# VH-VL binders against NAD kinase (nadK), part 64

Target 1, 268 residues: NAD kinase (nadK), of Syntrophomonas wolfei subsp. wolfei (q0aze0)
Amino acid sequence: MKIILVNNRFKENTEKKAQEIAGQLSALNVEVIIDNGLDEPYAGTVDFIMVLGGDGTMLRAARRYGQRAIPVLGVNMGTVGFLSNIEINELAEYLPLILREEYSLEARMMLEVAVFQQQSLLTRVFCLNELLLRSNSPRMLSFALEISGQKLEPYRGDGLIVSTTTGSTAYSLSAGGPIADPQLDAFIVTPVASHIINKRPLVVSPEREISLHLLEEREAIIGIDGQIKMDFGAENRVLIKRAPHPLLMVNLKAKPFFTSIDRSLQRQ

## First folded at step 7 (VH-VL)

Design D22 (from e7 with heavy chain L109W; framework fv_oberotatug)
Fold by ESMFold2-Fast, scan of step 7:
Structure D22 (fold): chain C 268 residues (1-268), chain A 124 residues (1-124), chain B 107 residues (1-107)
Amino acid sequence: as target 1 above (268 residues)
Amino acid sequence: EVQLVESGGGLVKPGGSLRLSCAASGFTFSNAWMSWVRQAPGKGLEWVGRIKSKIDGGTTDYAAPVQGRFTISRDDSKNTLYLQMNSLKTEDTAVYYCTTHPRYSGSYWAFDIWGQGTLVTVSS
Amino acid sequence: DVQMTQSPSSLSASVGDRVTITCRASQSISRYLSWYQQRPGKAPNLLIYAASNLQSGVPSRFSGSGSGTDFTLTISTLQPEDFATYYCQQSYSIPWTFGQGTKVEIK
């Protein structure tokens, strides 16, 4: 069995912990590939991906490996989050189940984001939470939103978020979007500080294609999962679709979404 | 209402074949892992085998006494689990139960829902 | 295979009695142990999972304890409906295996 171990190189003690776990797995005849984010993603065949860290580390793992249909387990190392299933101090108890494939999988939709310069494709990325279009200056954006070829009235404001249901508790929530059951597949389209006070978040079918472009020359940024930033100008267009494959998340124990989010909101 | 209903049991001669069905209702069958458990008259419970959900690989596992003779399958469009029994032996005489267990290991794979059972008698 | 051995194989008790049934695994199974009740002519019913967790809807007089190789099911105040056969089951390793059963009979 071959396992990729993804860690966050910027957190103290994660490199040491990754080495300890790799040693334990090697003693059980498991081949381990460590991905600390410095190198390109491992291209060979693997059976399982173990992510050591918080939600940010899981988001990076999802962008790197999420389209390969490989089981991905989030192992929390202290930071409270929504994408981990077990805590690091529980790993020894669950490790025999991982090695025997005694776990269930939960499919989480991902976004496919394609950014164009006129007719030329500049980049294509996948993400688990959201795409954010936002102004990079104090000036509001004027931009066009199309959903499956249907042109909406122009948006005026600081930006727009196109989110998965998994991303409903991330930036979309902060901007006033709904909390969505992550087992549902949908796009959540949430305006950011809209000039029109009655602009509502939209929940649309994941089969729809979403297109965005600026109506005026402004400085703007496209953000992916809060980790990747790209310049976006009036000559750019972005297309957002459901990614070809969902992220396959490993469930080793019940983590009830609704009670977890309820407790998180109460703590804030 | 979560319910499992077995059918297809009956009398068969040694060497014969029989197919059992288990109709599921009240839960999302396509997401469930399903097992067959049998009980010989006056004896204890014996696990026969299981089938995982399609998202979890759809693989099957069997107890040694039935390996190579029994096949577990499922039809998610009909919410039905099957047990195809071939080369039946008198030792296979038992009430056959279908059962489901939660998909998370946090349940420690307990069998939480059981059908009423269907009797298979293998006799010459 | 993990062998599960129950003790006793049968016992006689009166309503109101405290009943204790034990289950021993041939190797450590952590907390991967469930207890089931089977009344005559009925399908088994889950009582306890993860060695000590009471299944929803099961009366509080039932309790489980143990880890590793030795496990106990306790019925604190036996009721008429508790005269049944009880089985332990390990889910640590395939094939999943049950104990031979403990029959609780009227004294």
Scores: ipSAE 0.304, ipTM 0.678, lowest interface PAE 4.3, mean pLDDT 89

Design D23 (from e7 with heavy chain L109M; framework fv_oberotatug)
Fold by ESMFold2-Fast, scan of step 7:
Structure D23 (fold): chain C 268 residues (1-268), chain A 124 residues (1-124), chain B 107 residues (1-107)
Amino acid sequence: as target 1 above (268 residues)
Amino acid sequence: EVQLVESGGGLVKPGGSLRLSCAASGFTFSNAWMSWVRQAPGKGLEWVGRIKSKIDGGTTDYAAPVQGRFTISRDDSKNTLYLQMNSLKTEDTAVYYCTTHPRYSGSYMAFDIWGQGTLVTVSS
Amino acid sequence: DVQMTQSPSSLSASVGDRVTITCRASQSISRYLSWYQQRPGKAPNLLIYAASNLQSGVPSRFSGSGSGTDFTLTISTLQPEDFATYYCQQSYSIPWTFGQGTKVEIK
């Protein structure tokens, strides 16, 4: 059995803990590949991905490996998060179940983001939470939103978020979007500081294609899962679709989404 | 009302075959992991094998005494679980129960719903 | 395979008694232990999962405790419907294995 161990090298003690866990797995005849973000994603076949860290580490793992239909387990290292299933102090208890494949899988939709310059594809990336289009200056953006060939009235404001249901509790929430059941497949389209009073968040079918482009030359960026930043200008266009494969998240114990989000909102 | 109803049991000679069925109702069968558990007359419970839901891979596992002779399958369109029993031995004589357990190991793989059982007698 | 041994194999009790049944695993199984009740001529019924968690709909007189290798099922105030055979089961390692059963009989 081969396992990728994804960790956040910037979090206190995580590198040492990752090495310790890798040693334990190796002693059980499990081949371990450690991904701390420094190298390109491991290209070989793997049976399981264990993510040691918070939601940020899980988002990185999802972008790197999420399209490969490999089970991914989030192991919390003390950071508050929605994407982990077990705590690090529970790992020893659940490890036999992981090795016996005694767990369920929860499919989480992902976004496929294609950025074009005129007619040429510049990049294609996948993400678990959202794409953010935002102004990179005090000036508001003027931009066009098209949903499956339907052209909406122009937007004026600071930007727009196109989110998965998993991403509903991330940037979309901060911008006034709804909290969505992550079991539901949908795009959530949330305006950021719109100057048009009746521009509301939209919840649309995941089979739709969403297109964005600027109507005026402005300093803007595209953000992916809050981790990747790309310049976006009037000669660029972005196309957003449901990714071909969902992220397969491992459930070793029941995950009380609604009580977890309720608790989080009490503190924020 | 949540129910599991087994059928297909009966009397067979050693070396014979039987197919057991388990009809499920009152819950989303396609999401359930299903097991067969047997109980020989006057004896305790013995796990036979399991099948995961299709979303979780649809894989099967078997206890050593039945490995290679028994096959577990499911038809989600009919909400039915099957146990194909081949090369039957007198030691396979038992009441066979179908049972569910939650889709995740966090329930500690407990069998939370049971059928009433169907008797299989293997004798010459 | 993990071997499960129950003690006692049988016991006699009266309505209102406190009954204790123990289960020992041949190796550590953490909390991966469930308890089942089987009334004569009936299918088993889940009582306790994860060593100490009461299944929904099961009366509060039933409780479970233990971790590792030693586990206990307690019935605090035995009722007429509790005369049955009780089984522990480990779900730590396939094949899943049951104890031999403990029969609780009328004294």
Scores: ipSAE 0.025, ipTM 0.585, lowest interface PAE 7.8, mean pLDDT 88

Design D24 (from e7 with heavy chain L109I; framework fv_oberotatug)
Fold by ESMFold2-Fast, scan of step 7:
Structure D24 (fold): chain C 268 residues (1-268), chain A 124 residues (1-124), chain B 107 residues (1-107)
Amino acid sequence: as target 1 above (268 residues)
Amino acid sequence: EVQLVESGGGLVKPGGSLRLSCAASGFTFSNAWMSWVRQAPGKGLEWVGRIKSKIDGGTTDYAAPVQGRFTISRDDSKNTLYLQMNSLKTEDTAVYYCTTHPRYSGSYIAFDIWGQGTLVTVSS
Amino acid sequence: DVQMTQSPSSLSASVGDRVTITCRASQSISRYLSWYQQRPGKAPNLLIYAASNLQSGVPSRFSGSGSGTDFTLTISTLQPEDFATYYCQQSYSIPWTFGQGTKVEIK
């Protein structure tokens, strides 16, 4: 069995924990590849991915490996988030189940984001939470949103978020979007500080294609999962669609999504 | 109400075949991992095999005494679990139970829902 | 295969008694152990999972303890409906295996 351990080199103690876990797995005849973000993603065949860290580390792992249909387990190393399933101090208890494949899988949709300049593809990335289009200056944006060939009335404001259901509790929530059951497949389209009074969040079929482009020259960025930033200008167009494969998240224990989000909202 | 109902048991001669069915209701069958457990008259419980949900890979596992002779399958559209038994032996005589365990409480796998059982007698 | 051995194979008790049943695994199974109750002519019923967790709806007089290789099921105050056969089961490694059973009979 071959396992990738994904850790964040910038988090305290995660490198040490990755080495300790790698040693334990090697003693059980498991081949371990450590991915700390410094190099390109491991290209070989693997059976399982273990993410050591918080939600941010899971988002990075999903972008790197989420399209390969490999089980991914989030192991929390600090404050429990929405994307981890077990705590690091529980790993020893659950490790036998992992090695025997005694776990459930939850499929989480991902976005495929393609950025074009004129007619040419500049880049293609995948993400688990959202794409954010926002102004990179004090000026508001004027931009066009098209859903499966249907052109909506122009948007004016600070930007727009196109989110998965998993991302409904991330930036989309902060911008006024709905909380969605992450087991549903849908795009959530949430305006950011719109100057058009009646622009509301939209919940859109995952079969739809969404495109965005600027209607006037402005300094803007495209943000991916709050971690990747790309410049976006009037010559650019972004196309968003459901990624070919969902992220396969490992469930070793039940995580009560609705009670967890309800508690979080009461403390905001 | 959550319920499992087995059927298809009966008397079969050694070397014969029999197909058991387990009808599930009151829960989302397509999400459940399902097992067959048998109990010979006056004896203890013996796990026969299991099938995972299709979402979790739909794979099957069997106890050594039945491997190669028994096949577990499921039809999620009918909420039904099956056990195809071939090359039956007298030592396969038992009450056969279908059981389930919840996907998400399954980190400590336990059989939380059981059918009433169906008797299979293999005798000449 | 992981071998599960229960002790005793049978015992006699009276209503109100404290009953203790032991289960031993041939190798360490951590806490992957469940306890079941089977009344004559009935299907088994889950009592305890993960060695010590009480299944919902099961009376609090039932408790489980142990880890590794040695496990115990305790009935603090035996009731008439508790005269049954009890089985431990490991879920650590396939094939899943049950103990041979402990029959709790009227004294």
Scores: ipSAE 0.039, ipTM 0.605, lowest interface PAE 6.5, mean pLDDT 88

Design D25 (from e7 with heavy chain G106A; framework fv_oberotatug)
Fold by ESMFold2-Fast, scan of step 7:
Structure D25 (fold): chain C 268 residues (1-268), chain A 124 residues (1-124), chain B 107 residues (1-107)
Amino acid sequence: as target 1 above (268 residues)
Amino acid sequence: EVQLVESGGGLVKPGGSLRLSCAASGFTFSNAWMSWVRQAPGKGLEWVGRIKSKIDGGTTDYAAPVQGRFTISRDDSKNTLYLQMNSLKTEDTAVYYCTTHPRYSASYLAFDIWGQGTLVTVSS
Amino acid sequence: DVQMTQSPSSLSASVGDRVTITCRASQSISRYLSWYQQRPGKAPNLLIYAASNLQSGVPSRFSGSGSGTDFTLTISTLQPEDFATYYCQQSYSIPWTFGQGTKVEIK
């Protein structure tokens, strides 16, 4: 068996813990690849991915490996979040189940984001939570939204979020979007500080294609999972589709989504 | 003709503050995005942050090491870019360059024009 | 953050030589890459933007290539004024990041 350990090199003691876990796995005849984010994603065959850290580390792992249909386990290192399944101090207890493949998988949809300059593809990326189009400024953007070729009335505001159901509790929630069951496949389209009161969040089929472009010569940014920030101008267009493969998240213990989010919201 | 001139560098103690200026001439400063890039003695280039044109909202972005301590601002009436540096650390010792992004050209995502730099030394 | 790694860190060459410098990104940056030249005691100068486009006023002996994670700067016929440090820089994702630099020294 070959396992990738994904860690955050900037978190205190994370490298030490990753080496400790790698030693435990090697003692059990498991080959370990450590991915701390500095190099290209490991290109070889992999049986399992273990993410050591918080939600941010999981989002990075999903972008790097999520399309390969490999089981991914989130192991919490003390950071509060929604994408981890077990705590680091529980790993030793669950490791035999991991090695015997005695766990269930939860499929989480991902976005495929393609950015164009005029008709030329500039980049194609995948993400687990959302794409954010934002001016990040006091001035409003004017932009066009198309859903499966249907052109909506122009948007005016700070921006727009196109989210997966997993991302419904991330930036989309902060912008007034609905909380969605992550077991559902859907796009959630949430306006950011729209001055047009009738622009409501939309929940649309994941089979639809979503297109965004600016209607005026103003530079904006697009954000991918809150981790990649790209400049976006009037010559650019972004195309969003359901990614070909969902992220396969490992479930070793029950984590009640609705009670967890409800309690989290009561603490705000 | 086209020129960026930094000033305001000098010696400052850890925890101190310093304000750098960058005077622009020979182009339409108000349309340009502006960045600060620094270089520690004998080391490579490090992006500090940027400020967009007022037409694009005048917003700022910063590298993590300076976030919360440094502030970039601009005065388009004086064609001048500023870097306010607070809570200075020895690690902030560097030559600070201002640089511009030509907003409406193919190179707008590159640092097209650079100043000569101004040295900031943070030591006790 | 996107990490940029240059190779080699330094090289020695003679006038007239072909010089090749490589730059590797820790993740795909498509064609969002620029190359800069810094002569001793001077500010950096933009040479190449968008991976392969020559900046106005830059001699044609400079060329850039690559996309994704691997990029190359080539100086076809090294001139005396080309002994300098060269930097790659990604503008794909904020924060913008530079490579560590490649020093081209006289042999």
Scores: ipSAE 0.000, ipTM 0.443, lowest interface PAE 17.2, mean pLDDT 87

Design D26 (from e7 with heavy chain G106S; framework fv_oberotatug)
Fold by ESMFold2-Fast, scan of step 7:
Structure D26 (fold): chain C 268 residues (1-268), chain A 124 residues (1-124), chain B 107 residues (1-107)
Amino acid sequence: as target 1 above (268 residues)
Amino acid sequence: EVQLVESGGGLVKPGGSLRLSCAASGFTFSNAWMSWVRQAPGKGLEWVGRIKSKIDGGTTDYAAPVQGRFTISRDDSKNTLYLQMNSLKTEDTAVYYCTTHPRYSSSYLAFDIWGQGTLVTVSS
Amino acid sequence: DVQMTQSPSSLSASVGDRVTITCRASQSISRYLSWYQQRPGKAPNLLIYAASNLQSGVPSRFSGSGSGTDFTLTISTLQPEDFATYYCQQSYSIPWTFGQGTKVEIK
């Protein structure tokens, strides 16, 4: 069995813990690859991915490996979040189930984001939470939104979020989007500080294609999962569709979404 | 609301075959791992085998006494679990229960829902 | 296979008594242990999962404890409906195995 351990390269505690776990797994005849974000994603075949950290580390793992249909387990290292399933002090307890593949899988949709300059593809990335189009200056954006060939009236404001259902509790929530059951597949399209009074979020079939481009030259950025920032100008176009494969998240312990989000919102 | 109902039990001669069914309602059957557990008259519980959800690979596992003779399958369109029993022995006489741990249950490591059972008698 | 042994195999008790049933695994199973109740002629019912977690709808007089190889089910104040057979079960390793059962009988 071959397992990738994903950790945060800038946290010494998580690196030390990854080395400890790698040693324990190696003693059980498991081959371990450590991915701390410094190198390119591991290109070989693997059986399992274990993410040591918070939601940010899971988002990175999803972008790097989410399209390979490999089980991914989130192991919390003390950071509160929604994407981990077990705590680090529970790992030894659950390890036998991991090695025997005695767990359920939860499929989470991902976005495929393609950025063009005129007609040329510049980059293609995958993400678990959302794409954010945002102004990078004090001036609001004027931009076009097209859904499966249907051209909507121009948007004016600070930007737009195109989110998965998993991302409904991330930036989309902060911008006024709905809380969505992550078991559903849908795009949630949420305006950011629209100049059009009462512009509402849209919930759209995951089979649709969404495209965005600027109608005026402005300084803008495309943000991916709050971690990647790309320059976006009037010569650029972004195309968003459902990624070919969902992220396969491992459930070793039941984690009730609705009671967890309800408790979180009561504290705000 | 949540219910499992077994059927198909009866009297069969040694060497014979039977097919048991378990009809599920009140939960998302397609996401659930399902097991068969049996209990011989006056004896304790014995796990027979299980089938994972299609999402989790749909693989099966069996206890040694039934391996090679029994086959577990599922039809998610009908919310039904099956146990095909071949080459039956007198030792297979038992009440057969279907059980599940629904995927989103806090007890996914335990059998939190049980059917009423169906009696299989293997006798000459 | 992991073997589960319960003690005692049977016990006699009166309504209001504190009843303790133990379960021993042949090897460490961490906290992968559940307890079930079976009344005569009925299907088993889950009482406790993950060694100490009370199943929804189960009365608070039932509690579980233990880890590793030794586990305990306690009924703090026995009620008439509690006269039943109790089973422990490990979910640590396939094949999943049950204890032989403990019958709680009226004194």
Scores: ipSAE 0.000, ipTM 0.467, lowest interface PAE 15.4, mean pLDDT 87

Design D27 (from e7 with heavy chain G106N S107G; framework fv_oberotatug)
Fold by ESMFold2-Fast, scan of step 7:
Structure D27 (fold): chain C 268 residues (1-268), chain A 124 residues (1-124), chain B 107 residues (1-107)
Amino acid sequence: as target 1 above (268 residues)
Amino acid sequence: EVQLVESGGGLVKPGGSLRLSCAASGFTFSNAWMSWVRQAPGKGLEWVGRIKSKIDGGTTDYAAPVQGRFTISRDDSKNTLYLQMNSLKTEDTAVYYCTTHPRYSNGYLAFDIWGQGTLVTVSS
Amino acid sequence: DVQMTQSPSSLSASVGDRVTITCRASQSISRYLSWYQQRPGKAPNLLIYAASNLQSGVPSRFSGSGSGTDFTLTISTLQPEDFATYYCQQSYSIPWTFGQGTKVEIK
């Protein structure tokens, strides 16, 4: 069995813990690859991915490995989040189940984001939470949204979020988007500070293709999962669609999504 | 609410075959791992085998006494679990229970939901 | 295979009694142990999972403890509906195995 341990290169404790866990796994004849974010993603075949850290580390792992149809387990290192399943102090109890594949998988849809300049592909990335189009200056954006070839009335405002259901509790929530059951497959399209009256979040089929481009030259940014930032101008177009494979998240224990989000919202 | 209903039990001669069904309702069957557990008259519980959900590989596992003779399958479109029993022996006489272990359980797999059972009698 | 042995095989008790049933595994199973109750003529019902976690809807008079090879189920104040057969079960390795059962009978 071969396992990738994903950790945060800037957090010393997670790297030490990854080495400790790697030693334990090696003693059980498991080959371990440590991914601290410094190098390209491991290109070989692996059986399991263990993510040591918070939601940010999980989002990075999803972008690097989410399209390979490999089980991914989030192990929390002390920061409460939505994407981890177990705590680090629980790992020893669950390790035998991991090694015997005695766990269930939850499929989480991902976005495929393709950014073009004219007709040339500039980049293609996958993400678990969302794409954010936002102004990089005090000026409002004017931009066009197309859903499966249908051109909507122009948007004016600070930007737009195209989110998965998993991402419904991230930036989309802050912008007034609905909370979605992560087991549903859908795109959530949430305007950011729209000047146009009655622009509401849209919930659309994940089979839809979503296209965005600027109607005026502005300084704008495309953000991916709050971690990747790209300049976006009037010569650029972004195409968003369902990624070919969902992220396969490991469930070793029940996580009560609705009670967790309800508790979180009472504190906002 | 959540319910499992077994059917297909009956009297069979040694060497015969029988197919049991388990109809599930009140939960997302396609996500659940399903097991068969049997109980001979006046005896204890014995695990027969299991089938994982399609997303978890759809694989089956069996207890040694039934390996090669019994086959577990599922039809997610009908929310139904099956147990195909071939080459039946008198020692296969038992009440057969359909049971699920929650997909989102705490990792310590337990038989959370049980059906009422269906009796299989193999006469000598 | 992991063999599960319960003790006692049967016991007689009165309403209000404290009842303790033990379960021993032939090898260490960590906390991968569940307890089930089976009333006469009925299907089993899950009481406890992960050695000590009470299943939702199960009365608090039931409790479990143990890890490794030795486990206990305790009923603190026996009620009339508790006269039943109790089974332990390991989920540490396939094939999953049950204890032989402990019958709790009216004294």
Scores: ipSAE 0.215, ipTM 0.624, lowest interface PAE 4.6, mean pLDDT 88

Design D28 (from e7 with heavy chain S105P; framework fv_oberotatug)
Fold by ESMFold2-Fast, scan of step 7:
Structure D28 (fold): chain C 268 residues (1-268), chain A 124 residues (1-124), chain B 107 residues (1-107)
Amino acid sequence: as target 1 above (268 residues)
Amino acid sequence: EVQLVESGGGLVKPGGSLRLSCAASGFTFSNAWMSWVRQAPGKGLEWVGRIKSKIDGGTTDYAAPVQGRFTISRDDSKNTLYLQMNSLKTEDTAVYYCTTHPRYPGSYLAFDIWGQGTLVTVSS
Amino acid sequence: DVQMTQSPSSLSASVGDRVTITCRASQSISRYLSWYQQRPGKAPNLLIYAASNLQSGVPSRFSGSGSGTDFTLTISTLQPEDFATYYCQQSYSIPWTFGQGTKVEIK
């Protein structure tokens, strides 16, 4: 059995903990590949991915490995978040069950984001939460949104978010989007500080294709899961589709989404 | 409300085949992990095998005595679980129960819903 | 395979008696142990899961304890409907295995 162990070396002493867990797994005849974010994603065949950290580390793991249909387990290292299933101090109890594949899987949709410049593909990335188009200056953007060939009236404002249902509780929520059941497949399209009154969040079929481009030259960026930033100008176009494969998240115990989000919102 | 109903049992000669069905109602069958458990007349319970939900990979596991002879499958559109029994032996004579259990180890995987059973008799 | 051994294989008791049944696993199974009751001619029903958790709808006279290798089912005050066969079952490691059963008979 081969496991990728994903960690964030910039959080606490996670590198030491990752090495400790790698040693435990090796003692059980498990081959371990450590991904601390510095190298290219591991290209070989693997059976399981264990993510040590908070939601940010899980988002990185999902972008790197989420399209391979490999089970991914989030192990919380003391951060607050929604994408982990067990705590680090529970790992020893669950490890034998992980190795026997005694767990359930939850499929989470992902976005496929393709960025073009003058009809040429610049990059293709996948993400779990959202794509954000935003101004990189105090000036509002003017941009076009097209949904499956339907051209909407121009948008004016600070930007737009195209989110998965998993991402409904991230940036989309802060911008006024709805909370969505992560078991649903849908795009949530949420305007950011729209100047045009009545530009509402949209909930759109995941079979739709969404495109965005600027209607005038502005300093803008597109952001992926709050972690990757790319410059976006009037010569650029972005195309968003449902990714071919969902992220397969591992559940070793129940973690009810609605009760968890309700408690989080009451604390704010 | 929540029910499992087995059918398809009967008398069969050694070397023969039977297909058992288990009709589920009152819960979301497509999310359930399902097992077959058998009980020979006057004897104890014996786990036969399990099938995970399609979402969880749809994989099957079998007890050694039936491995290679029995196949568990499911049809989520019909809310039905199946047990295909081939190369039947006299020691396969038993009441066969279908049962369900939670999808994750943190629920300790207890069999919480049982059918009433269907009798399979293998004799000449 | 994990072997599950129950003790005793049978016992005779009267209504009102305290009954204890033990179950031993051949290796540690943590809390992955359930207890079932089976009345003659009926399907089994779940009494206890996770070694000590009472299933919803099951009378409070039933209780379970133990962890690792040694487990106990207790019926504090036996009732007429409790004359049945009781089985323990481990779900820690496949193949999942049951104890041989303990028959509780009227004295």
Scores: ipSAE 0.359, ipTM 0.708, lowest interface PAE 3.5, mean pLDDT 89

